VHH binders against Formin-like protein 12 (FH12). Designs and how they scored, part 26

Target 1, 299 residues: Formin-like protein 12 (FH12), of Arabidopsis thaliana (Mouse-ear cress) (q9c7s1)
Amino acid sequence: MASNCEKMLSKIKIPLPDMLNAVLDLDSSAVIIDQIKNLIKICWSKEEMDRLRNSAGGDKEVLGKCEEIFGELMMVPRIEPKLRVFAFKVEYPSRVSDLKMWMHTIIAATKEITGSVKLFRIMQTSLTMQVLRGSNVECGLDSLVKLCDNVYLMHDFCKLLDFGNDLVHLEAASRIELETITNKMQELFDIEEEVNDEFLASENDGANFVGYRNVVHDFLCTIDGDKQLLNILYAEVGGLVNSYIAEYPSGVRFKEATNILTRFVETFYKSREEIERQAEAEKEILEKRKMNIKQNGNL
Below, E stands for the ipSAE of ESMFold2; O stands for the ipSAE of OpenDDE; V2 stands for 0.75 times the mean of E and O plus 0.25 times the DockQ between their complexes.

## First folded at step 7 (VHH)

Design r8 (framework vhh_nb_b201; at its last look DockQ between E and O 0.01; V2 from the best seeds 0.00; counts 0 for: pae O 14.6 > 2, off the site)
Fold by ESMFold2, look of step 7:
Structure r8 (fold): chain B 299 residues (1-299), chain A 126 residues (1-126)
Amino acid sequence: as target 1 above (299 residues)
Amino acid sequence: QVQLQESGGGLVQAGGSLRLSCAASGFTFSSYAMGWYRQAPGKEREFVATISSGGSTYYADSVKGRFTISRDNAKNTVYLQMNSLKPEDTAVYYCARDLSPEEMYELWQSGEFDYWGQGTQVTVSS
């Protein structure tokens, strides 16, 4: 345990008073987020300090360093909530940006999928072809899976159809997990409540914290506005995803359907490339024959 | 149980005005953001306007400057004032309370979509 506390202490490279001043100013320019996270790990209860004393085996030098840091942290009213507010403020722009990007990607992909005439024709053709061959298929998606598993059948299919770049956002959307978006949204809502609770509690912290409280207040106003925009996007994602999935058998989820389509698109273009390569090779052979005929015609 | 009742729809001439109302019950109205959505025949439901519990408003680009969302916390009611109406505004308009991300995710997974209410029809004549 003594080596664990010593490891955490060694990762704090800025003097503690300077770091605490940056936290109270809510200014990320002076403090790196990793060092703030190390401070949060050091914030311990009386019970945890007692466990550290027992595990240190009486090594006063190691214990003394940990107690010095803990003592400095205890001088700030509700230091751990303040550190969490600061950490949230540092991460806030990237969290919102990521959520917007992920949701816009899903929105674009689902609109492309449901609006693609070429994809609709491909799904109907694949299903019909597999039924005519006696295959037991449940739906268009199932027919695409079976098509991808049969190189010769895919080759015949590719000769019949051409497929454009209708699905620009499909591959990016296939990497996005909807549960991850939901968890990240819920984390923002939970953390905003914590920020609000600290704002209220800090009313009694004294004159030295008036500047802190003003910055937190402005931050809360920004968060409230962004939550409105994120909720709008989230509702749109939900509606579009549900409409997209409703066309498939029960139990098919967004990730599963999107992965099948992505695999199909990749396999389709690989087969088209092979067909084009073979056609070019035959063209070159024909051109060589034309050259040989002209040379023999001179004899 | 959350209950939302839309009213105030009807037939109106292009350039005209209409005010929609949504009476809410079954929750602490003043604590939640409220929104309006619309769905034209054969199209996906789309966002129109939202108002936060603190009164901040946001609008879809297609209605900005023409529509105004407002709320009356004493009456548990949200309103949508629609001015300078166009034929493309023709749709069924739905009121909604914002849901937590977890609540919305459960709706996505369950396939239960009947959380929009019955809606109110707005038809704009050229």
Scores: ipSAE 0.011, ipTM 0.494, lowest interface PAE 9.3, mean pLDDT 78
Fold by OpenDDE, look of step 7:
Structure r8 (fold): chain B 299 residues (1-299), chain A 126 residues (1-126)
Amino acid sequence: as target 1 above (299 residues)
Amino acid sequence: QVQLQESGGGLVQAGGSLRLSCAASGFTFSSYAMGWYRQAPGKEREFVATISSGGSTYYADSVKGRFTISRDNAKNTVYLQMNSLKPEDTAVYYCARDLSPEEMYELWQSGEFDYWGQGTQVTVSS
């Protein structure tokens, strides 16, 4: 009953000519991206192509439909690259947005960290306290790590210092890998090159593809503009991260630093909450005792 | 409920053979095409072989001539005989049930859905 060809065909809900027109117009409003991906798979995957061809021994009607689809697709020069360009355009805004968001988050977090007088004081105080107690700590960050592992020290520390929410973007930044940003940017640029290649190749597609070339050209211009912005942001990230790392002992990576800080902040707040809970509990006990004394005259 | 359970995986030397089995339950087995897929570490899942309800078979180019898919409708089981195994065949192998056209149409609105087993590890040493 079920065939791979049938399965693939079932994923095509819009008339193929309409889909192709949408692709050539780079208009995503009328086409579901998954359908385009399916078409790409049909064109791109040798396995799928072979399966469709080998389905000849199956349902003749399905085979006929498949042949029809292939026939229509093959009428468009370099249909697979065009489909890929379309797919990329659909995903492009989200990709760029994510990159911008990640980089801005890192920038903001780094500025918060480096600009936080409170954090600096905390690290210095922690370091001093631990050194005085005979601990072997090398730097402020190291002291924070050790502080997180010592509940008693943390409690004492929390009683001595007040730390507010000065690091708003720290947690978010700690979840971002710089390598991911780099890789995603590179991927974007690589795909841009593919789009450009298709644009160049489409020069000889004929008069009917002039409109397509125009929209692809516009898309390339958009990419170029965004690329410039992304590069500026990336440079800023790099500069800030390098500056930050330079302030710490050699060997501490940015990600490691942010992780340490995140853990510290979390542990600090948890410790404070615990202290408060204990204080409340003690207060309650005292009040109960007072009441009992008043009622029974018994301590 | 549809259930697929793979077995037969293991460690084998290059040039060796393994036979995988997939026990199916919870549906009319004889009415569905069955297939095998595999996923190597760091790679995407890839098609290996499929067998239709009528017994027609198709293989990925990478396994043609070496692998044989078969089914026993009486036992609700699909098999994958793997011969002349290569290190490149190292992967987790998954049994899959293909959706009927009717099921596919219904699920299209809600998303893609395939039934898969938990997989069985196949390791081919050089």
Scores: ipSAE 0.000, ipTM 0.192, lowest interface PAE 14.6, mean pLDDT 81
ESMFold2 (binder alone), look of step 7: mean pLDDT 80; pTM 0.810

## First folded at step 8 (VHH)

Design a1 (from r6 with F27S Y29S Y103K E107Q; framework vhh_7qbe_3; at its last look DockQ between E and O 0.87; V2 from the best seeds 0.00; counts 0 for: pae E 2.5 > 2, unsure alone 55.0 < 65)
Fold by ESMFold2, look of step 8:
Structure a1 (fold): chain B 299 residues (1-299), chain A 123 residues (1-123)
Amino acid sequence: as target 1 above (299 residues)
Amino acid sequence: QLQLVESGGGLVQAGGSLRLSCTASGSTSYMGWFRQGPGKEREFVASISGSGGSTYYADSVKGRFTISRDNAKNTLYLQMNSLKSEDTAVYYCARDLSPEEMKELWQSGFDYWGKGTRVTVSS
């Protein structure tokens, strides 16, 4: 319908020739990405434009503007694939940065968990004490779950230890799902394949597209370098995570183990705060009792 | 000191018997035995309460091993009968800790586990 075209046209703030030149130059200015997404929606299907042409009673001026836009688009060979390549190029640095950040967070957290002597000693001691007392616990991680539910044992442990800076990446890592990383890497590489397909197809687009092809070629070289780095990081994540979860019963996954540790750390510090509050309350009672004894001694 | 002294290990034929002992300075805490076979993780064997009134056993040793203690001597015992090749391991004595003992252990930097005593069962 003409009202759909009017809504889309109102979102396009740059003249169409300037926008097409930006796409062909692969200019990544942030302002243009929303307008490119709107242009891709206008290219949604030629059937929608044919439906608008055939509708009775539509606003001819709005329809004429839509026809002008699509007429210009039809002059560019494979404009839809080219717009998708442009949208991907705009989003690509953010996607790679997010993947790097997520994997570095998991690497840092896993190294902290496996390297924390304090965490190791708590798990070792908690497991041993609970098993000696007849509890049916299988591993250090399972013992932490049960320790969270035992107020008296938790108080014993939290009086003795402060993790300090041992586990600073733990909470951030607990929000990351490994399957999400795997899926996002696959999506990135699938989009790379689409970019490569357009690069190859554009060989026959003519001399006016040599600049476009050079920019896409440079982009593909960047993607190849990043792909090598991301695969190295992914392999490191896999190795560190496997070593981390190997210390627990078969079937425990990274997210489960990390959530148990996060819950334990939270409960641990809540218990420390409660002990500190109880100690202050007892100190105040003793001070009041000392004052009452002095007053009674004067009587 | 928090160190435990295990003894009584040795080489024994399958089907034979062996008695382990462990000496600890006084408390009325839980005590027990763990073992670690070649290339395996340390596993629970048996435990006994401070009074001696409650005992617990791993399924793999139930009916074959008997844990006991002599509080007058501060000594923990493990009687191992009908020994099998899978019982081959280093056996460790363990005890429950008070908060003060836990603090001392962690500040001293010593491992919770003692030296252990080796048991080898020949088939």
Scores: ipSAE 0.374, ipTM 0.802, lowest interface PAE 2.5, mean pLDDT 79
Fold by OpenDDE, look of step 8:
Structure a1 (fold): chain B 299 residues (1-299), chain A 123 residues (1-123)
Amino acid sequence: as target 1 above (299 residues)
Amino acid sequence: QLQLVESGGGLVQAGGSLRLSCTASGSTSYMGWFRQGPGKEREFVASISGSGGSTYYADSVKGRFTISRDNAKNTLYLQMNSLKSEDTAVYYCARDLSPEEMKELWQSGFDYWGKGTRVTVSS
């Protein structure tokens, strides 16, 4: 397996000095994130350099180049943290965007679910009917599970209700784990702390790093603003989800609820399509019969 | 149109008895009773099949309550014996709905439930 250094060398499209300048400017326009990640790995593995040195089969030229790269990196104070800050800056927009998207999706889905009068009526009616028949269903959500397994009952409901447009975000929400949101937010905040630490540490890096410090400061300000927004969204998600889950028996998780609902909606739509197909087929048969009667009557 | 009219509720002492009645429009298969106590969710009480051959009871009322029906009169009954304070609730009658009835209810925005009859058990 090619050493991290070898891999890096093979992928280097930009001279190292230019990359380092980009890092210090926090300018991601000309740098590939994978190259930065590779540099970070090189910084961590003094061990890898040793392995390269000890590898009897290593290309001396490659080793020399790796040593050169390492030497250049070590000339920059706290190069690893700086590379990490840069990497974070590159990934930052996507991370924040994803978090926002996930939370908005959950918010929208939850509002759709709780606001759907049709869904509520389906659940309540289904629950009542099933319970009357001796089912062990405990809540409306459970009734939907059973309803999915009862084709006849499902067909009856499909003939009566159209709520296809009410739960637009449900499927997307069912794919989102709340824990993932929490973990990703925490990761973001942890990295922010690292950025802050690097900022503080960079105070003594010298006059040549004043520009770097300025851009890092600006980045921190951006993060702070976004953090406030994310916290607000997170609070809203928590409030809505908790309120929603509180309506169900203890132990039901949001993901479980959304999965059940998603399955129901899918089954409902499939059933509806089938009913429509059958109706069309019947109509065609009737029309054919009418035509035949007319033809025979004229004979 | 679906019509459910409950009657027979009232004030009764603990250990006492009460008989509820429900008159339902149309012929139905399963019929039953639900109740909603103060600050509680609506809960199942008892149900009976169209023929009367099958009955189901909530655990909390099993052995104390008896559900019956008179199909000729389209009337459902709930005999409640050994009443407890916990039985205090508004009692609602329910029945199976035909697809047509369900459609009508959903289109009209009407509630499936009638007005109910209030049962208060005093200690």
Scores: ipSAE 0.333, ipTM 0.760, lowest interface PAE 1.6, mean pLDDT 86
ESMFold2 (binder alone), look of step 8: mean pLDDT 75; pTM 0.763

Design a2 (from r6 with F27R Y29S E101L Y103Q E107D; framework vhh_7qbe_3; at its last look DockQ between E and O 0.00; V2 from the best seeds 0.00; counts 0 for: pae O 15.0 > 2, unsure alone 58.6 < 65, off the site)
Fold by OpenDDE, look of step 8:
Structure a2 (fold): chain B 299 residues (1-299), chain A 123 residues (1-123)
Amino acid sequence: as target 1 above (299 residues)
Amino acid sequence: QLQLVESGGGLVQAGGSLRLSCTASGRTSYMGWFRQGPGKEREFVASISGSGGSTYYADSVKGRFTISRDNAKNTLYLQMNSLKSEDTAVYYCARDLSPELMQELWDSGFDYWGKGTRVTVSS
């Protein structure tokens, strides 16, 4: 298999100097992230260095090109950290956006759940009905679980009560784990620290790196700003979620609650559809009977 | 495995000059110098391409230090002029400058780093 260097050479779409300049400018407009990742891998690895040393009998042109790659990399102090900073910069908007989206989704869903008068009435009615029937349900959520497991009860319930589309973000929220948010935030903060370390280390890189330091500094400032926002959102998520789950028996998790609700909503609508289908079928039968009677002269 | 041996360090007065050498047991491509002062972290000093056609210097040594190499002798040089007290450090030559590997090699004492040569600049 071709060396990392050879592989890189085959995939180079832009001149290496331009790529490195883009890295130092933290400008991702003309650089593909995969190329950067490849450069990170190639950065003066033991394997590549040994290969270059032992390649005296190899293709001189390939060797020369490989040497050029290493040369260019060599001209940049701590090139690997810089490449990593660049890679992070490229992915940064997406990471932050995802975090914001997830947290907003949870916030919205929780507010919808807690603010839904219809849901509350449904849970209370379900609970009351089941208790009166001798069920051992302890709370509204528990009653919904039981309701979902009893087709007859669900049908009766569907006939008595209507449930609108009040929980718009419920399904999306049910797919989000709070732990994922926490882990992704922590990862972001850890990488920030790495960026900061590189910034500090770059102080002595030389006059040619003043521009680099400036852009890295600006990036750090951006991260700091976003970090503050993310922390605020996270605090809000935590507050809302904790308040919500506190209303139920000890041990219920947010994801479990949302899953129960999601299942209920799905089952409710399915039940409604079934009822309607049956009603239509009955109507059809009745109409057919009427037609037959009419045809036979009995009407 | 290729071995690196630094030499040329010593005591010198501020404003003085020293020339460091690094001899490799085999042919090398790009090479560089690092240093670690007392109580300080290791820092980049200079690097040179395999052919010697390209050089790069840390800002702190630019204009004062010159990196060169003799490929026939597999030797790397660092001419240090106008030495300052801040230049006091153990100087290391390296053939692998990857930060990740650098840290591992630095800690483990692998032959990607020499044993270093001590430079002391007195005021």
Scores: ipSAE 0.000, ipTM 0.151, lowest interface PAE 15.0, mean pLDDT 82
Fold by ESMFold2, look of step 8:
Structure a2 (fold): chain B 299 residues (1-299), chain A 123 residues (1-123)
Amino acid sequence: as target 1 above (299 residues)
Amino acid sequence: QLQLVESGGGLVQAGGSLRLSCTASGRTSYMGWFRQGPGKEREFVASISGSGGSTYYADSVKGRFTISRDNAKNTLYLQMNSLKSEDTAVYYCARDLSPELMQELWDSGFDYWGKGTRVTVSS
């Protein structure tokens, strides 16, 4: 049982007063962040401390260290919520940056897909040719799936057609799950509630916490402003995705449609590269034969 | 220029018949008909192989429409019998896309479709 207490204590490497001061100043450093996460795991209640006293089995050194940590934690009102606010403040900029990047990628990709005249023409041509030849394809997307399986038709399209740089965000968008964005937005709302709850609860912590409360207030204002921007982007994503999916029948989802297009684009350019390599190899063979004929004629 | 010229559309009473024609220049393989009704997307109607030996029909027109071709005149036909109000549409002729036609389509930027011929079925 003393071994369990020692395992908990070994995770705390920085003097506790220094960590608590960093939390109250909301000052971020990489080493402090790791220690704060460890400290969150060991925030003990008085009842839990009594259990640790019993489990230590009379080991005075282990028990003394546990009591020192407990004493320091209990000097700060609502230390666990304050630790969580600190951890969130550290991670907040990357959370917002990721959400912006994901949503901008989806916005750009859907605008490119719906706006590409060349993609429309390729899909229309593929659909028409396959339907005329008796294939039972329902739409342009289905025709692209079948086109990827038909080497001769794919080579004809690759030889004669090119959609250029119309779809530069497509592959990146295919790696993004819309549910992940929704979940991350909800996490942001939940975290704002936790920060606001601590701000309100800290009103009566005393004059020593006025500076802390001012920093948390400014942080809440920053969160609120960013949430307004993120909500605007989220609404735009929803509208563009709905318009994009509406072009396809019967429960096709964003991920399904986007994956079909991504695989088609990959197959298209791989086939074009293969055709180009074969043409260059044939050119070299003909030039070598021309060179050999010319030198033999000179002898 | 490879042109497809549709003709034979018009007004017809429900239960009536109408024959559409499409003339093509140059050698053709598969040819067929598509249609686009009011507020609807373009849909396949029927197709026929170059020899005339293979035909395909949309379920909505099977037994009522017959596709045929006259290779001496390079002309495609669609015989439309037992017409219904849902057959009201613009009917478009289409041909199989040879490598030469694929290149022409891409270079010119022309739509694959022509003007079509309008069929209106009155109740």
Scores: ipSAE 0.348, ipTM 0.788, lowest interface PAE 2.7, mean pLDDT 80
ESMFold2 (binder alone), look of step 8: mean pLDDT 77; pTM 0.787

Design a3 (from r6 with F27T Y29D G50S E101Q Y103H E104Q F110Y; framework vhh_7qbe_3; at its last look DockQ between E and O 0.71; V2 from the best seeds 0.00; counts 0 for: pae E 2.9 > 2, unsure alone 63.4 < 65)
Fold by OpenDDE, look of step 8:
Structure a3 (fold): chain B 299 residues (1-299), chain A 123 residues (1-123)
Amino acid sequence: as target 1 above (299 residues)
Amino acid sequence: QLQLVESGGGLVQAGGSLRLSCTASGTTDYMGWFRQGPGKEREFVASISSSGGSTYYADSVKGRFTISRDNAKNTLYLQMNSLKSEDTAVYYCARDLSPEQMHQLWESGYDYWGKGTRVTVSS
C-alpha cells in the first residue's frame, strides 16, 4: 500500500504552502479535498513517518519530500484540527444541501400522500371490499399490497379513477431513510462542535492567525444559521411522518409504507397503460371494421 | 344513490344482547358490519356472502356475534350476544360495490357509509 504521503505526492497539483494558506483562509476554491484528506491522515500519527521510513525502502527522494511535508505541517499549531475544519468547510454546502433535499422530499411526499383524495378512496374502497370478501387485510396499505396482486381488481380501479401524478415525490422519498437524516444531522452538529473547539483553541495561536479566527468565526455563524433551519425542517418531518404513521397499525415504518405505495403507484400506472393500449387497439379494430363495411356498400 | 340505513342500536348492559338491522337499496354480493369505537379507528366486525353461505367474523366478536341477511327484504342483521364494554361503538353497514357503483360513489363525493347506529354497553 502506497503511503499516504506517496499518494499525496503523486496527486500534488498545488504547492503545500499554497494549500496551507488556503486552509488558513478557509478558501476552498483551489484545493482538492482529497489532498486535504491525505494530509489529515498524515497528521494522525507520528507513526506514519516511521512507516514511511520503513516502507520507502531506498527512495530517499520520496522520503525527503514526505519529511518536508510533515515538517511544514507540524509548524502550524493544531494543524490536524485546522485541516478538519477546512475539509468540513469544503463539504459543508453539499452536506447541508443533501439534508435539506432529503427532508423536503419527505415533507413533500407525505403531504402528497395525505392530501391525495384519490389515493384515500382507493385504499378505503379496496380495504372494505377485500375485508368483506374475507381477506385478511388490516389496513389500507395492506389492501394496496393485495390490490397489486389482483390484476382484475386493479384494472377496475384504473378504469374508474383518473389517478394522475399526484405523488411526484413518493419514489424519491421511498429511497430516503429517516435514520440517515438523523445520523447525518448529528454528524453535522458534532463537526460543528469540533469547529467551535478549534476556534476556541486558536485564541492563542498568535497574530498570524487572527485572520484564520475571523473566517472560522464567520463559518460558525453560517453553521448556526443553517442549523436552525435544519432543525425546523427536521421537526416538520417528524411531525408529518408521525402523524401519517399514526393512522396505520403499530409497527409500520415510514419506509415500508412508502415502498408499498411506490409499488402500488407503479403497478397502477402500468395497468393504466395496458388498459389504454387495449382501448386503442379496440378502436382501431372498430375503425377497420367500419371501413370495411363502407367499402362493401353495407352502410 | 346507494342507501344504507342502520338501526337497532341502543344502551345495553354487559352480557346483554342486541340485534342490529341494515336496509340496503339493491342486492349485493357481500354485505357486512363495521364499527368505530370512541377514539378508535373503524374496524371490521362481520361479513356475509350473497347466499348467506359464507360468513366471516373479526376475532374479537367470533362466537358472540352472528351475521345474517334476508335478501327478500334487502336487510342485513347482526345478532350481538354477550356484549362487552369494548363493543361500544357506532356500527356501520357496508356492501360490496360493483365497479360502476364505486364510480358513482366517487363522483358523488364518496358517500360509502351510512349514518350508523350507536351501541353503548354499560358495565
Scores: ipSAE 0.316, ipTM 0.750, lowest interface PAE 1.7, mean pLDDT 85
Fold by ESMFold2, look of step 8:
Structure a3 (fold): chain B 299 residues (1-299), chain A 123 residues (1-123)
Amino acid sequence: as target 1 above (299 residues)
Amino acid sequence: QLQLVESGGGLVQAGGSLRLSCTASGTTDYMGWFRQGPGKEREFVASISSSGGSTYYADSVKGRFTISRDNAKNTLYLQMNSLKSEDTAVYYCARDLSPEQMHQLWESGYDYWGKGTRVTVSS
């Protein structure tokens, strides 16, 4: 127990009074967030502090420092919730930014996929050609999987068509799981609930906490505004994704369909590069033959 | 010039027969039929090579439908016998086009799929 206490104390590098003042002033310096997270881990209960004392083998000086920290933490009403609100406030802008980025990426990718005339034409052509020739292909996505295995047909598509910048968000979207977005939105709403609970509970904390309460109130107003925006984006994501995957067999999920398309695009551009490589090699052979004809003609 | 025109659809009693035809400009290696029932996806029905030697059928129509073609008339046929209520659909003619031929179709402003011909099988 005493070894764990020393390990935790070594992680606390800013004096505790300075950290507590920063929390109450809601000073969001990036340097102190790691220290606050370490402090949350050391918020011992009375029972845990008694257990540490009873493990007797601990360094007397280390135990004294733990007791001093415990005493200072207990002077602040609901210190653990206040530390969590502070940590939430520091992390909040990045959480909202990530959710916006993920949802905008999904929105952009699905609009590009459903709006790409070139992709639609390739899928329709590939599907129709394969089923007419007796292949057992169920849909456009299945036909793209099999098209990747047919180098001659892929070659024909590559020399005729170029996606250019049609599907620029596809790869980024392929790395996003929709359930992750839903879970992260729920975490953000849980943060709002915890912040609101502390705001209500702090009503009776006294004059020293009026500044804290004002900042927490403003933070709640920010969260409420962002929640409405994020819900609008989430509804758009849901509608676009449902429209996108409705074109495929039931049970195909966003990630599955998007991974097939990503693989197809990668194979398409690898085939284009090979076509370009072969053309350059044949150009060099032609120039060599032309040079040899010139040399032999001079003989 | 690359457009397909289907005909021969109509109302028929279950167990009856119907013959569809499709006129196409130009020749391709494979031609075939697809169908789309109410609220369902377009599905493959049958196909035939330019020589007539290779034919393929969906399992649901094997033994009941016969595909044939007359290359002199640029016409594809589908003889449908022993019709069932589940055969009710709009039937579309199809041909395999190379990516180059598909590009020519797109540039001309014509759709790959025609309007189709409706087959309704009553009980």
Scores: ipSAE 0.340, ipTM 0.794, lowest interface PAE 2.9, mean pLDDT 81
ESMFold2 (binder alone), look of step 8: mean pLDDT 78; pTM 0.807

